VHH binders against Fructose-bisphosphate aldolase 1 (cfxA). Designs and how they scored, part 8

Target 1, 359 residues: Fructose-bisphosphate aldolase 1 (cfxA), of Cereibacter sphaeroides (Rhodobacter sphaeroides) (p27995)
Amino acid sequence: MALITLRQLLDHAAERLQGYGVPAFNINNMEQGLAILAAARACDAPVIASRGARSYAGDIMLRHIVEALAEMYPQIPICLHQDHGNNEATCLSAIRHGFTSVMMDGSLQADMKTVASYDYNVDITRRVTDAAHWVGASVEGELGVLGSLEKGEAEAEDGSGAEGKLDHSQMLTDPDQAVEFVQATRVDALAIAMGTSHGAYKFSRKPDGEILAMRVIEEIHARLPATHLVMHGSSSVAARLQDLINAHGADMPQTYGVPVEEIERGIRHGVRKVNIDTDCRMALTGQFRKVAMESPKEFDARKFMIPAMKEMEALVRDRFERFGTAGNASKITVIPMDDMAKRYASGALDPAVATAKAA

## First folded at step 20 (VHH; from t1 with Y34H)

Design u5
Fold by ESMFold2, fold request of step 23:
Structure u5 (fold): chain B 359 residues (1-359), chain A 121 residues (1-121)
Amino acid sequence: as target 1 above (359 residues)
Amino acid sequence: QLQLQESGPGLVKPSETLSLTCTVSGGSISSRTHYWGWIRQPPGKGLEWIGHIYRTGSTYYNPSLENRVTISVDTSKNQFSLKLSSVTAADTAVYYCARNPEYYEGYYDYRGQGTLVTVSS
């Protein structure tokens, strides 16, 4: 069974009458993969299975886990994506091992902590896209860094992210620069910094109103309709998951991430890929803690993992439903990477810039 | 203003099926941001979550009841329903329909008036 590329999947998401978003879930082990694919089968949803920057499984193990999942769930298109690649070698190694999509995060230097220059980002990202497209693999780039708009401080996703204070220009992507970047690099998908004018939220307060800088999303999508926008740092931090963990031995302050309604709004305006990791990790950890506290004599790992998988499955089903991903797996015929390579070589997938009259 | 109203028989014989309908007014059951659920309160006891359903028909059920419960949604009538099979006297309770902004239990922002269902011979 052929894995789907990110480009084909997100093109499908954008071309439906009602455009949809695709959650991208980190997989570190078989149990997460099984939970995600059980949810995908239940929802008829295509899957982005991601290797995060701090994944302990490695490319070879993840390829084989995903191959096994594809055999178990042959009707579900699976995109195998390497997230936050720090250099060409990381990205090309993933492709060699069967990943159909990679992210070159040139917004940071190779240490994945130091903010890189625009010229560095363009240069390293273009080198990755040139190589990936020769073999039909998709490339996600990033312009801007994760951070709290109100606090002016950087944040990380799965251990990848700048540290310290940021200027506002680093926290919101400039639409003109995004167009230039995509034309220079030919990325298939672009992670952009899209913080909110409302600023960061403190514990015990639910956000309302506009959280994301929708101007950035809307302007970039209007100008780059064929380059799919990606949300990073969009953890929802569901209250149940925090409560579950805290009831069972943790001490996490009440916090809020981006409300799911704001993510849905982003999807309606052009966001196509949404990274979901923190909530998944909290779901697993919460159930592990619950079993440990409620059954103090239990030592069988299966008694911890099975409830954890069920909690994760429930979360994943919700994201497939609310992002509009559900119902789409059966509508997709996977294009093999060799055929995607021919499409890239022909120029059919070159960046398109839409013309809009300036106000 | 959103309103939820339960309807259905107030008396059910043991081993039969309890059936309730919730009619939603002042809002749409097709909301992308809400689940529609059933909770109950047995006499002298706390609230117990039964389950809830999303506009697409996707359901979450209380594991202790899932073998006997079916929740359905009818978006054309702006209604959702509960069926609980093989009832016993332990199923006597006030049943409420409710709206939930989350996929998990215990998070209700609107609740109906409640309807008492008694299971007895």
Scores: ipSAE 0.365, ipTM 0.756, lowest interface PAE 3.6, mean pLDDT 85
Fold by ESMFold2, fold request of step 23:
Order: structure tokens, then sequence, then C-alpha cells
Structure u5 (fold): chain B 359 residues (1-359), chain A 121 residues (1-121)
């Protein structure tokens, strides 16, 4: 069964009367894949299966895991996405391995730590977009650097992300520059900086509206209505998951993620892809720790992982429901990548910029 | 402002089905940000989560009750309901409907006044 491209999936998400969002879940192992697809079947939801920048399983293993999942769940469209690609070679290698979507993160240099210039970002992202679109693959770019407005600093996650103090202009995407970037690079989706951060330690207190610069989303969407916005660093860090982990042997400081209602607000204003990794990893780790503490003689890995998968499935179902993803898998007919390539070649998928209105 | 009101029979015979309805006013059950749930308090005991439902019909149930419980939503009437089958005296409790901003138990921001349901011959 053919995997769906990110572009097709997010176009479908945007075409509904009230557009929906699609959570993008990192898959590090078989158990995460099974939990995500069980939730997707239960919700009739399409899936974005992501490989993170710090690959645990690698492209080849993930391709085969996703192929197996597609065979087990033929009714569910699956987009295989590589997150946080650090250069052209990484992105093109993923496409060669069967990924239908890649992210070129040119907001950072190839070390995935050093903030890159705008010109560097445009140049490297355009090179990836040119190549990917020839074969019908989708490209996500990033403009701005993720960092907490509360702390004025960033934290890396899985070996990706700026570290240390940032100024305000680095942490918020400039809408004028976003228009220029999309026109120059022709990205299918744009990750924006709005005050979110990577890492498990996102905020020191529950964020209020002033911590997140939602105005950035609204302005960019008004100017780029056909370019799909992406939220990174957007796990909620649910209280249940922190409680579960800390009750069973962890010592994680209290932290807060992006409240789900703020994610839903973003979706109403043009966010179509929402990256979720931290919550999923905490769900698995929390249940694993619980079994380890409550059953110290247990040695069967399945006894640890079955409850972990159930905890993750419950989380994933909620995100499909709240983001409006649920109910849409059965409404999608996957367009093969060769046909997507023809659409790119025809110009049908070229960037659209909303014309400024006089007066 | 938001009000939740339980209604239904206060007496149910053993082995039969307990049935309650919660009517929501001052807010919409079609909220995209909330779950609608049932909790109960048996005499002399703490609160026990029964389950909750999202506007789409998606449900989460307490595993200890899941084989006997059905929660449903009727968005046209702004109501949601509880059915608990095969009741025994142990199901005697004050039943509350509640709103939950989370998919997991224990985080209710609004609760009804409660209704006593007694299971007795």
Amino acid sequence: as target 1 above (359 residues)
Amino acid sequence: QLQLQESGPGLVKPSETLSLTCTVSGGSISSRTHYWGWIRQPPGKGLEWIGHIYRTGSTYYNPSLENRVTISVDTSKNQFSLKLSSVTAADTAVYYCARNPEYYEGYYDYRGQGTLVTVSS
C-alpha cells in the first residue's frame, strides 16, 4: 500500500470547513508503532509517523516497521516523515529509503546546534525542496529558532536544537520573512518559532497566553493561507505523565508543556501538523517504571511494554480527537508519489501568498 | 455559569441496569476541549471514577467497571448518560456527572450536585 505524502495529508486537513490538525508521532520502536496505529484504527485517523533527528531505529528499520503497519492497517493512510534533517544528504537518503516527507531544518547549521543565517536556511532548504519535489516528496522547513519566551533560552531534544540564551528575534518567526522564505524555498509546510521549546523541561510554570506568541501563527496564516504551519516543541507534558513517572522512581522537576487548548487554537488558525514526542516517551517510560517498581521479580519484557503501549494509545487517541484528525482516514484516497511529482511539476502546488488589500 | 444536573431513578433492583442522564446548561457538550464523565461515591468511601466521553462518542472507562458500563452522548439534547448493568448492592452510591478538561481521570473542573442511587430488592 502506498504511503501518503505530507502535502496531500495536510491539504486534506485544511480543506475541511473547520480545518483539522494532524499529530506527528515519533516512532522509535515497534511498540510505539503498534500503539499509534491501534489508536488510529479506533479513531479512523490518518497518521504521521516520524523519525526524529537522533535516530534510534534508523531509516531502514523504520521503513520496514511502517510497511508492516500499513499491511496490518490497510485502511489507515500513513505518512513516513523524517524530522529535523541536518543537510541535503540526510533528507535525500530518507527519501531513497521510502520516506514520503522530510524536514530540512536550515534554521540551524549542520551540527543542529548553531543558529544559521536566513540566507543559509533559504539556500539549503531550496536545494532539498527542488530535489524532493522532482520525486513527489514533501518538504517541511523551519524559520526561527525554538526557545522558551519565559526563559529566553533553548534546550536540545534528541541531539537537535539550539542551546543557551536566545534573543527575542531568534525565538519568534517574522511574518514578513516567512512570506519571503516560502516563496524562495517552496516548502510544503513551515515550522514556526512562537515561544515553544524542545526538551522535557519546557516551562518553569504553567504557561499563560503571554508566554506563547499565538499572534505569530495568525499573522503568518493570513499571509500564507495555503502553506501549512507546524508546531514543534508542542507536547503538553501532561500532569498525569509527570505524576506517573515521578511516583515510580524518577526525579523530574515540575515542568509544563503547551496546553492542549493552545494547540487547538493554533489549529483553528492554520496549524496543520503538531509534533508530539515527549508525551509519548513519558507515557512509555512511566508505565515501564511502574511495572518495575510494583513487580520487582518480573522479567518478561512484554509485561513492561503492554501497559506502556496502552498508556500511549490512550494519549494518542485523545490527540486524534482533540485535533479533529479522527474520522478522516476513511475520507482519504492516497495519491502516489509519482502523481504528486506531476502536481509539483505543473505548478499546481506552488506557494500562494495572500494579496495585501488596499487600504 | 456551567451547570450539570443528574437525573434518573434513585432505586434500582439487583441484576438490573442503573440508568442516569446528565443535562448540561450554561455550556455546550460539543466542547472540543472537554470530556464528560461520571464518578460515584459509595457510602463511607472515596470517589471512584466510572468513565467519560468526548463529543464524538469516544470513551474511556475505569477498567474495573468497563464490562458493565456504557456512557453515551446526545449532542442534540446537550446531555450525556450512564448505563451500569448487572448492579448489586455494592453499586449503591451517590453518582455525579462532571466535566473533565483531560482524557484521564481525576481532573474535574465542574461537578453536578450528585444523585443517590440505591440498589435494593
Scores: ipSAE 0.421, ipTM 0.787, lowest interface PAE 3.0, mean pLDDT 86
Fold by OpenDDE, fold request of step 23:
Structure u5 (fold): chain B 359 residues (1-359), chain A 121 residues (1-121)
Amino acid sequence: as target 1 above (359 residues)
Amino acid sequence: QLQLQESGPGLVKPSETLSLTCTVSGGSISSRTHYWGWIRQPPGKGLEWIGHIYRTGSTYYNPSLENRVTISVDTSKNQFSLKLSSVTAADTAVYYCARNPEYYEGYYDYRGQGTLVTVSS
């Protein structure tokens, strides 16, 4: 079965009577892929499999893993997505390697560290969008810099993250600017900066509106009701996962993630893609550690990975269910990228220009 | 305030089916954000996750109990139920219905007061 594009999947998510969100899970290895697809099959959920900025096993390996998964689970639409592309070459390379969706993170310069200007962001994102759309691939853009509002700093994930202290104005997506950005770039999805950060240490306390600015999502949605919004760094970092890890040889400081309720709130306000990586990592490694401690004589990797996969599967399934993703895979007929390209070419997928009703 | 209350027989004979019902008040079991399930605590042991059911009706069970466990939801009554078949003495425990019970060691955000179910001839 052909891989699904991000645009098609998110359109489907948005068009349902009760719009739903799709978790985007990072995939680095076979085991993660298997866990994700097992969960997806169990609850009839479409899948966004995301590759991080840094390659663990390489694009070729990842492509083949996803191809294998697609063959094993032909009933499950899978979107292979490149997360946080830093330039045109990276994005196009991903497309060349079978990615149906790419993120051009123009919030940062190509070094993945320096905050970029708005003009830079628009220009590079537009170039990528133009190129991708020619072949039917989807593009996610990013406006604003991801990071902790508490610290005024970004956390680097897989080499991507702003360095230095950031102003809140840089860390919160401007809703008015978002409108301009979408119109100028024609991205298929827009990543919003609203106080989330990558990693496990997102918040020092249960987040409130001061440090998790859900209002930004709501404001942008009001201006761009047809634009698919993306929440990054949206692991919840549940206490149970922390306990699982710490009970079995780790020393993870107490931390807080994005509450599921807040994610659901986002989904009600136009969020259609939710990036989750840390939770999956914690599930895998937590259970792995448990096996290691409880079975000190075990040396078969399968005995470690099977339980680890099961733990991750449970987490993934939970997110599918809570975000409304579950039950939708069977409702989707994948549109080939060539056909998507035709749709782009026709203008059918252009951003709806909010006719500013002149008051 | 959300309240969960277990109901069912406190005594079950070996090989029979344990049946419990959880009545939820102060909240809807049809919530998108929450799932509902069961945990138990055998005497002298820790909490064990039995399983849970999502709003969609999809279920997830403890692998150790998967073949014997059935969880169902009655949205009209705002209830969900547990059936555990072929019970043995090992199934003697305080059973709790819970909101958002976790796979690991029976974590939860809300639970009932619990009901003791003894398996005895």
Scores: ipSAE 0.023, ipTM 0.415, lowest interface PAE 5.6, mean pLDDT 92

Design u5
Fold by OpenDDE, fold request of step 23:
Structure u5 (fold): chain B 359 residues (1-359), chain A 121 residues (1-121)
Amino acid sequence: as target 1 above (359 residues)
Amino acid sequence: QLQLQESGPGLVKPSETLSLTCTVSGGSISSRTHYWGWIRQPPGKGLEWIGHIYRTGSTYYNPSLENRVTISVDTSKNQFSLKLSSVTAADTAVYYCARNPEYYEGYYDYRGQGTLVTVSS
């Protein structure tokens, strides 16, 4: 089965009477992939398979993993997505290697550390978008810098993260600017900065509106109702997962993530893609640790990984259900990328231009 | 106003199956925006998430209990149920049915008054 582009998937998600969100799960190895697709099959859910900024297994291996998964699960649309591309070369390389979607993170310069200007972001994102659309690939842009509003700092994940102290104005996507950005770049999805960060240590307390600015999503949605919004760093880091890990040989500090209810709130306001990585990591490694601790004589890796995969699968299923993703895979007809390219070329997928009412 | 009410035996023998039913009033269990589940509070301990069931019938259980837990829904009666097999003294707790229960700082939208279930011989 052909891989689906992000735009196709998110359009489908948005067009439903009750729009739904699609979790984007990181896939770094076979076991994660199998867990995700097992869940997808069980829930009849489409999949966004996301690769972070840094490769674990490399592009070739990941591609083949996803291709294998696509072959094993032909009924499940899979979007292979490159997360946090830092420049044109990275994005285009991903496309060359079979990625159907790429994120150009122009919120940072190519070093993935320095905050970029708006103009920089627009220019580089536009270039990537133009190139990607020529071949039918989808592009996610990012406006604003991801990071903790509490700390005024970004957390580095996979080599991507702003360095230094940031102003809140830098860390919150400006709704008005978002309109301009989408119009200028024609991205297929827009990542929103609203106080989420990568990793497990997102918040020091249960988040409220001061440190998780869901209002930003609502405001942007009001201005761009047809634009697919993306929530990054949206693991919930549930206490149960923390306990699972810490009860079995780990010592991670108490932390808080994005409540699932808030993600659901986002989905009601135009969020169509939800990036989740930490939760999966915690589920997988937590259960792995449990097996290790409870079965000290076990040495077969499969005996560790099978339960670990099951734990991750359960989490993934939960997200598919709660985000409304479940039940949609069978409803999706994948459009070839060449046809998508034609649609882009025709202007059919262009952002709605707010006709400036001539005062 | 949404109300949840637990019902079932307050005493269960070890190795037997604990069975509880939650009756929901003032709202539909078939709501597309909610899931329904169970939480419990053992004596002297915090709330523990047991699991929940989605409108589709899919379930998500606490992995620690997954092999022993079954949650089901009866839409015709606007009820959902909990079965916990092979109970031990460790399963003694006040059991609550809840809307949107999450093992994240004990989150739930609504819950019942709770019912004490004691596992004793």
Scores: ipSAE 0.017, ipTM 0.342, lowest interface PAE 7.3, mean pLDDT 91
Fold by ESMFold2, fold request of step 23:
Structure u5 (fold): chain B 359 residues (1-359), chain A 121 residues (1-121)
Amino acid sequence: as target 1 above (359 residues)
Amino acid sequence: QLQLQESGPGLVKPSETLSLTCTVSGGSISSRTHYWGWIRQPPGKGLEWIGHIYRTGSTYYNPSLENRVTISVDTSKNQFSLKLSSVTAADTAVYYCARNPEYYEGYYDYRGQGTLVTVSS
């Protein structure tokens, strides 16, 4: 079965009268894939399955895992996405191995830590977009660097992200530059910096509109109404998951993630892809710790993994429901990548810019 | 101000189905950010989560009760309901309806006054 491209999926999300968001979940192993697809079947939800920067499975294993999932769940459209690509070679290798979507993260240099210039970002992202669109693959770009507005600093997640103190211009996407960037690069989706951070230790207090610069989302969407926005660093860091881990041998200080209602606000203003990874990893690790502590004689790895899969499934179902993703898988007919390539070549998918409103 | 009010029979015979309704006022059951749930407190015991439901009908249930519990939502009446089948004396409790900002149990921010349901011949 053909995998869905990110562009087709996010166009579908935007075209509904009530636009929806699609959570993007990292998959590192079979168990995560099974949990995500069980939730997707239960919710009738399309799926974005992501390879993170530090995936230990690699492109070949993930391609085959996702193709097996597509066979097991033929009614569920699955987009296979490479997240936070550090250069052209990484992105093109993923496409060669069957990924239908890639992210070129030109907001950072290839080391995935040094903030890159705008010109560097445009140049490398445009090169990836040109190549990907020739074969029908989608490209996500990033403008701005993730970092907590509360702390004025960033923390890396999954091997990607700036570290240390940042100033305001590094943590928030400039809407004027966003318009220029999309026109120059022709990205299908744009990750924006809005004051969120990667990592498990996100905020010292519950964030709200003051901590999260939601005005950036609104302004960019007003100028680029057809461009799909992406939220990174947007796990909620649910209290249950912190409690689960801490009750079973960890010492994680209380922290706060992005409240789901703030994510829903972003979705109403043009956010179509929402990256969720921290909560998923905490769910798996928390159940592993619980079994280890409560059943110290247990040796069978399946007894650890099955509860972990159930915890993750419950989380994933919630995100499909609250983001409005639920109920949409059955409404989608996947467009093959060869046909997507023809649509790119025709110009039908070129950026739409509301430049009359910018004056 | 949000108000939750339980209603239903206070006496249920063993083996029958316990049925309660919660009426929501001062707020909407179609909230995109909340779950609507049922909790109970048996005499002399702590609170026990029964389950909760989202505006779309998606449910989470306490595993110990899941084979006997049905929670439903009626958005047109701004109500949600509990049915607990095959009751025994162990199901005697004060039943509360509640609102939860999260998909998991234990974080109810509003709770009804409670209604005693006694399972007895």
Scores: ipSAE 0.423, ipTM 0.782, lowest interface PAE 2.8, mean pLDDT 86
Fold by OpenDDE, fold request of step 23:
Structure u5 (fold): chain B 359 residues (1-359), chain A 121 residues (1-121)
Amino acid sequence: as target 1 above (359 residues)
Amino acid sequence: QLQLQESGPGLVKPSETLSLTCTVSGGSISSRTHYWGWIRQPPGKGLEWIGHIYRTGSTYYNPSLENRVTISVDTSKNQFSLKLSSVTAADTAVYYCARNPEYYEGYYDYRGQGTLVTVSS
């Protein structure tokens, strides 16, 4: 069965009377995949399955996991997405292994640590976009550096994160540059830097507009109303998940994530993809710990994983419902990548950006 | 201001069905950003999540209660309801309707004042 591209899925999300967001969940193993698709089937939701910059299972294994899932759930459109690609080779390798979408994170250099120049970002992203579009794959770009506005630092995820102190101007996507970037690169989606960071320790307090700059999304949306925006590091890190973990053998410091209400705010302003990983990790491992502590004689891994999967499934389902994703899978007919390639070639999918009149 | 109020009988006989209604004022239950559900606290025990209903009408229940629980919504009245069938003494608790109840240990955003339901012959 054909996997759906990010562009097709996000177009569908944007075209609905009430636009919706699609959570992008990281998938590293069978259990995560099953939990996600169980939730998707339960509420008729399309799926973005994301792989981080570093692979746990490897490209071949992950591809086959997703293929198996697609076979098991033929009614659910699945987008297999490579998150935070660091160079052309990584992105193209993903496409070769069946990924229908890739992110070229040109906000950082290929080392995934050094902040890149705007020109670097545009150039490398454009190259990837051109290559991907030739075969119908979608491309997500990133403008600005993800990180904590409080600390002026990034948190690394799978080896990707800026090192050193960052200026706020680097950590917030410039709305005017966003217009130029989209036009120059022709990305299908744009990741926005607005104070979110990867991991569980996003904020030292409940975030407000000073440390979670939702205004940046609103400003960009006003300039690029047809461009799909992406929120990264958007786990909420709910207190209940922290409690679940800490009550069962962990010592996780108190922390704060992105409020779901703020994500919804983003969705009302052009956000169509929402990256969520930490919440899933916490749900899975929290419940796993619970079983371990409450059933000290248990040694069958299935007895641990089944409850863990259910916990993750519940979380995933909740996000599908709240983001408006639920109820949409059945409304989508997947377009093969070859046909998407034709659409790109025709110019039908070019960004609708106002051309600056050459004075 | 958002207000939730539980209503229903405070006494239910064993094997019968517990029925409660939550009336919501100061906000719409049709909001996309919210879901509505029920939590309970048995005497001497912690909060327990029962289940919730989303805007779409989709429901999610506590696995331990899934076969006995039904949550429904009446948008015309801005109400949602709980039915718990085949009750036993173990179902005696203070029941709360809530906005955005988490599916773990009865966390919530807003909740009602609660109503005691006793299961007794």
Scores: ipSAE 0.019, ipTM 0.368, lowest interface PAE 6.3, mean pLDDT 91

